# VHH binders against q8h5f8: the designs that were tried, part 1

No score or structure here was measured in a lab: all are predicted.

Target 1, 321 residues: q8h5f8
Amino acid sequence: MMAVTNGVIHASSREPLFSFGVIADVQYADIPDGRSFLGVPRYYRHSISVLQRAVSTWNKQHNIKFSINFGDIIDGYCPKDKSLWAVQKVLDEFEKFDGPTYHMFGNHCLYNLPRGKLVSLLKMPTDSDRAYYDFSPCPEYRFVVLDAYDFSALGWPRDHPVTAEAMKFLEEKNPNSDKNSPDGLVGVDRRFVMFNGGVGKEQLSWLNDVLQDASARRQNVILCSHLPMDPGSASFAALMWNYDEVMAIVRQYKCVKACFAGHDHKGGHSVDSHGVHHRTLEAALECPPGTSAFGHIEVYPDKLLLVGSDKMADTEMCFEP
Unless a header shows other numbers, all headers, positions and changes below count from the first letter of the chain; antibody chains are not in Kabat numbers.
F, E and O are the ipSAE of ESMFold2-Fast, ESMFold2 and OpenDDE, as the mean of both directions, binder to target and target to binder. V2 is 0.75 times the mean of E and O plus 0.25 times the DockQ between their complexes.
[cut] stands for letters that were removed.

## First folded at step 1 (VHH; framework vhh_etentamig_d1)

Design a1
Fold by ESMFold2-Fast, scan of step 1:
Structure a1 (fold): chain B 321 residues (1-321), chain A 123 residues (1-123)
Amino acid sequence: as target 1 above (321 residues)
Amino acid sequence: EVQLLESGGGLVQPGGSLRLSCAASGFTFSSYAMSWVRQAPGKGPEWVSGISGSGGSTYYADSVKGRFTISRDNSKNTLYLQMNSLRAEDTAVYYCAKDYYDSSGYYEAFDYRGQGTLVTVSS
């Protein structure tokens, strides 16, 4: 993918309220380079160099308040007995950033490490083993991080009730013997594959409460998820299983302005019918040596401006406050 | 136990043709996308072509597009690669690979179960 500037010069003297760094799908592993089925090269070792450049760039800006890692910090091809080491290697690079990093996990993290260990290693700011949380960097903004694998076949132990219900769900939605195959599924139904997941009932209720509170406080809300939640922003097969239920809650409020995700490595951007921006971030994994995919987002009262590197496209996201 | 056994390689002159086969066993063949990957002397692995589980979708590297055709026979658990207009740069060991889907495409399984089949394009 080409990075494209917006070509428009907005008020030059206006400063953002704050900025934050973004990176997605580092998918580090100490293994030889590979390719996707469609022939896109994957640079498992070089991806950590992309993160190192991101951290260096954010530190030089001196105005980046925090960063968000959009999941999949190690690849599922990472040997299982090396996975803890690989996660720590990536986290050591994030620790060189001068501010905090907010983490979520993706399918590749969960292939290799159990949920509870990831919540602990990633130091998620929660008072429980929950992998969903919210924070406010200023009074005007609320960030909500969703656990896209809360209801999933791969996010829990084999004998867990959620695993059983998720497998039953996949059996009903996907007739393929290989539940990771979307073959024969039409349109958005292609999302019903095992490497995706969804938001469970308790998290949906929590989200509604958070958005009600944010609305009462007149905050703008930014939703963060490993999985994309709009068909216009990603391949159908990359969508969260119940993005429609999440968005039904969002549509009850005017406070949600943007949803950011990883997972679909080519990235994407859409504005849905309710004016919510959906931005899928280009993967660090698919950057040739010497190139990058990371950025920072400048936050304003009425817009977000993503300033990307190389493969990550600049994106202006305007909204009503 | 998943097994992949490649065959059909050999010595051929530039401009010639070969048909490679891969016999698969130990899994439900029709449920998985399959790829051909090659490794030339002194080079790393290069993805050549891919095919969906049903056979309805095919994909090719730019270096082979228009010259190679991937196909499968799910009733025989066999993957094929028809190679036409062969060039010296097509010289490589060709491996059959079972793919895994991953959102924006498919993982490529570089854990080859067979020894591959050698294709040499030379006078």
Scores: ipSAE 0.013, ipTM 0.359, lowest interface PAE 7.5, mean pLDDT 87

## First folded at step 4 (VHH; framework vhh_etentamig_d1)

Design n13
Fold by ESMFold2-Fast, scan of step 4:
Structure n13 (fold): chain B 321 residues (1-321), chain A 123 residues (1-123)
Amino acid sequence: as target 1 above (321 residues)
Amino acid sequence: EVQLLESGGGLVQPGGSLRLSCAASGFTFSSYAMSWVRQAPGKGPEWVSAISGSGGSTYYADSVKGRFTISRDNSKNTLYLQMNSLRAEDTAVYYCAKAGTYYDSSGWYFDYRGQGTLVTVSS
């Protein structure tokens, strides 16, 4: 022990400022279990049980202030005529959580439902049909949720200008007749597939304005996207089309501490050359019955601590405030 | 309607070779990834191998890497599995499977499989 004048020296645990729940890629559907292209089992019905365990676990903890759902709420294989029912079934489970849930959508959501309907159903805190927004749970922190399908072949009508421009972009970047195939593409170019997307010009300008404001307010920023934005945190084929443009904006500010994503079901973690943490969350869809993939993030002035269940790995993400 | 018809199974001695074929119809074959899945008697299905629509990318389960080769002939709408150095543990019904229409970074969900062809490895 150290010498003291009065008392007992105790090990102290610092309490977080707050915590928030995280879950990704529930991809619920009332269909038989399947397998991915590489044979990974997919448990379409059991994924909602993972969410039910997440909500129950979050409700038992003090200081879980909100939760974030990282997209792909229902699977593309959910029957089209049951899609509204399936989304509502998943949302009913989130409603049992004792706080708000912030949502984004992914490719599987967009396969089944139009963008405007998803923004409405998911109650995104926007005054328009845009699917990107920000919020501050406390003065010290700002959360920014990106629409990773803002520029994409998905979620827009066939005759929409964005669809036409995105298809032209894919034709330039990917020579395959099947634009969902990365065949022949090398390294990060494998990301130029139709099930991915990017951030449009208006959203990039909005992001810059938000980060400038957050920097002026001395806030730490956590950036959330369905699609990963760092090659070290995910398979190349899972990356956002223009992650480099998003990160060029982020790198102008010291306020962004971490980027969280779903989409690449095996998960991942990297720290980029500018000290930003990138954490891709393990999918709820790929948990066999009785196992889970969800967590909560404890938020501190100088770090984030992801406390995961079963398949979701604990991750400590330290930074300078 | 999608139809997949496997052939080429049979009885072979350990260390032997077999070539399986799958004749596909009812869809644009070259536009879909294809897979081989096997099921031993009394066991669950085990994924064996997959090939992209163009044939440019191939994938294998660790249990068959270096022994099995997946290939396709898009001009004939046919998928193949060349099986070398066969072991008693390779005894199973082998199914040809077609990828679905929805994609993600993990690839395709396989939404259809054929009737299967039996491979028996025995001395």
Scores: ipSAE 0.192, ipTM 0.593, lowest interface PAE 4.4, mean pLDDT 89

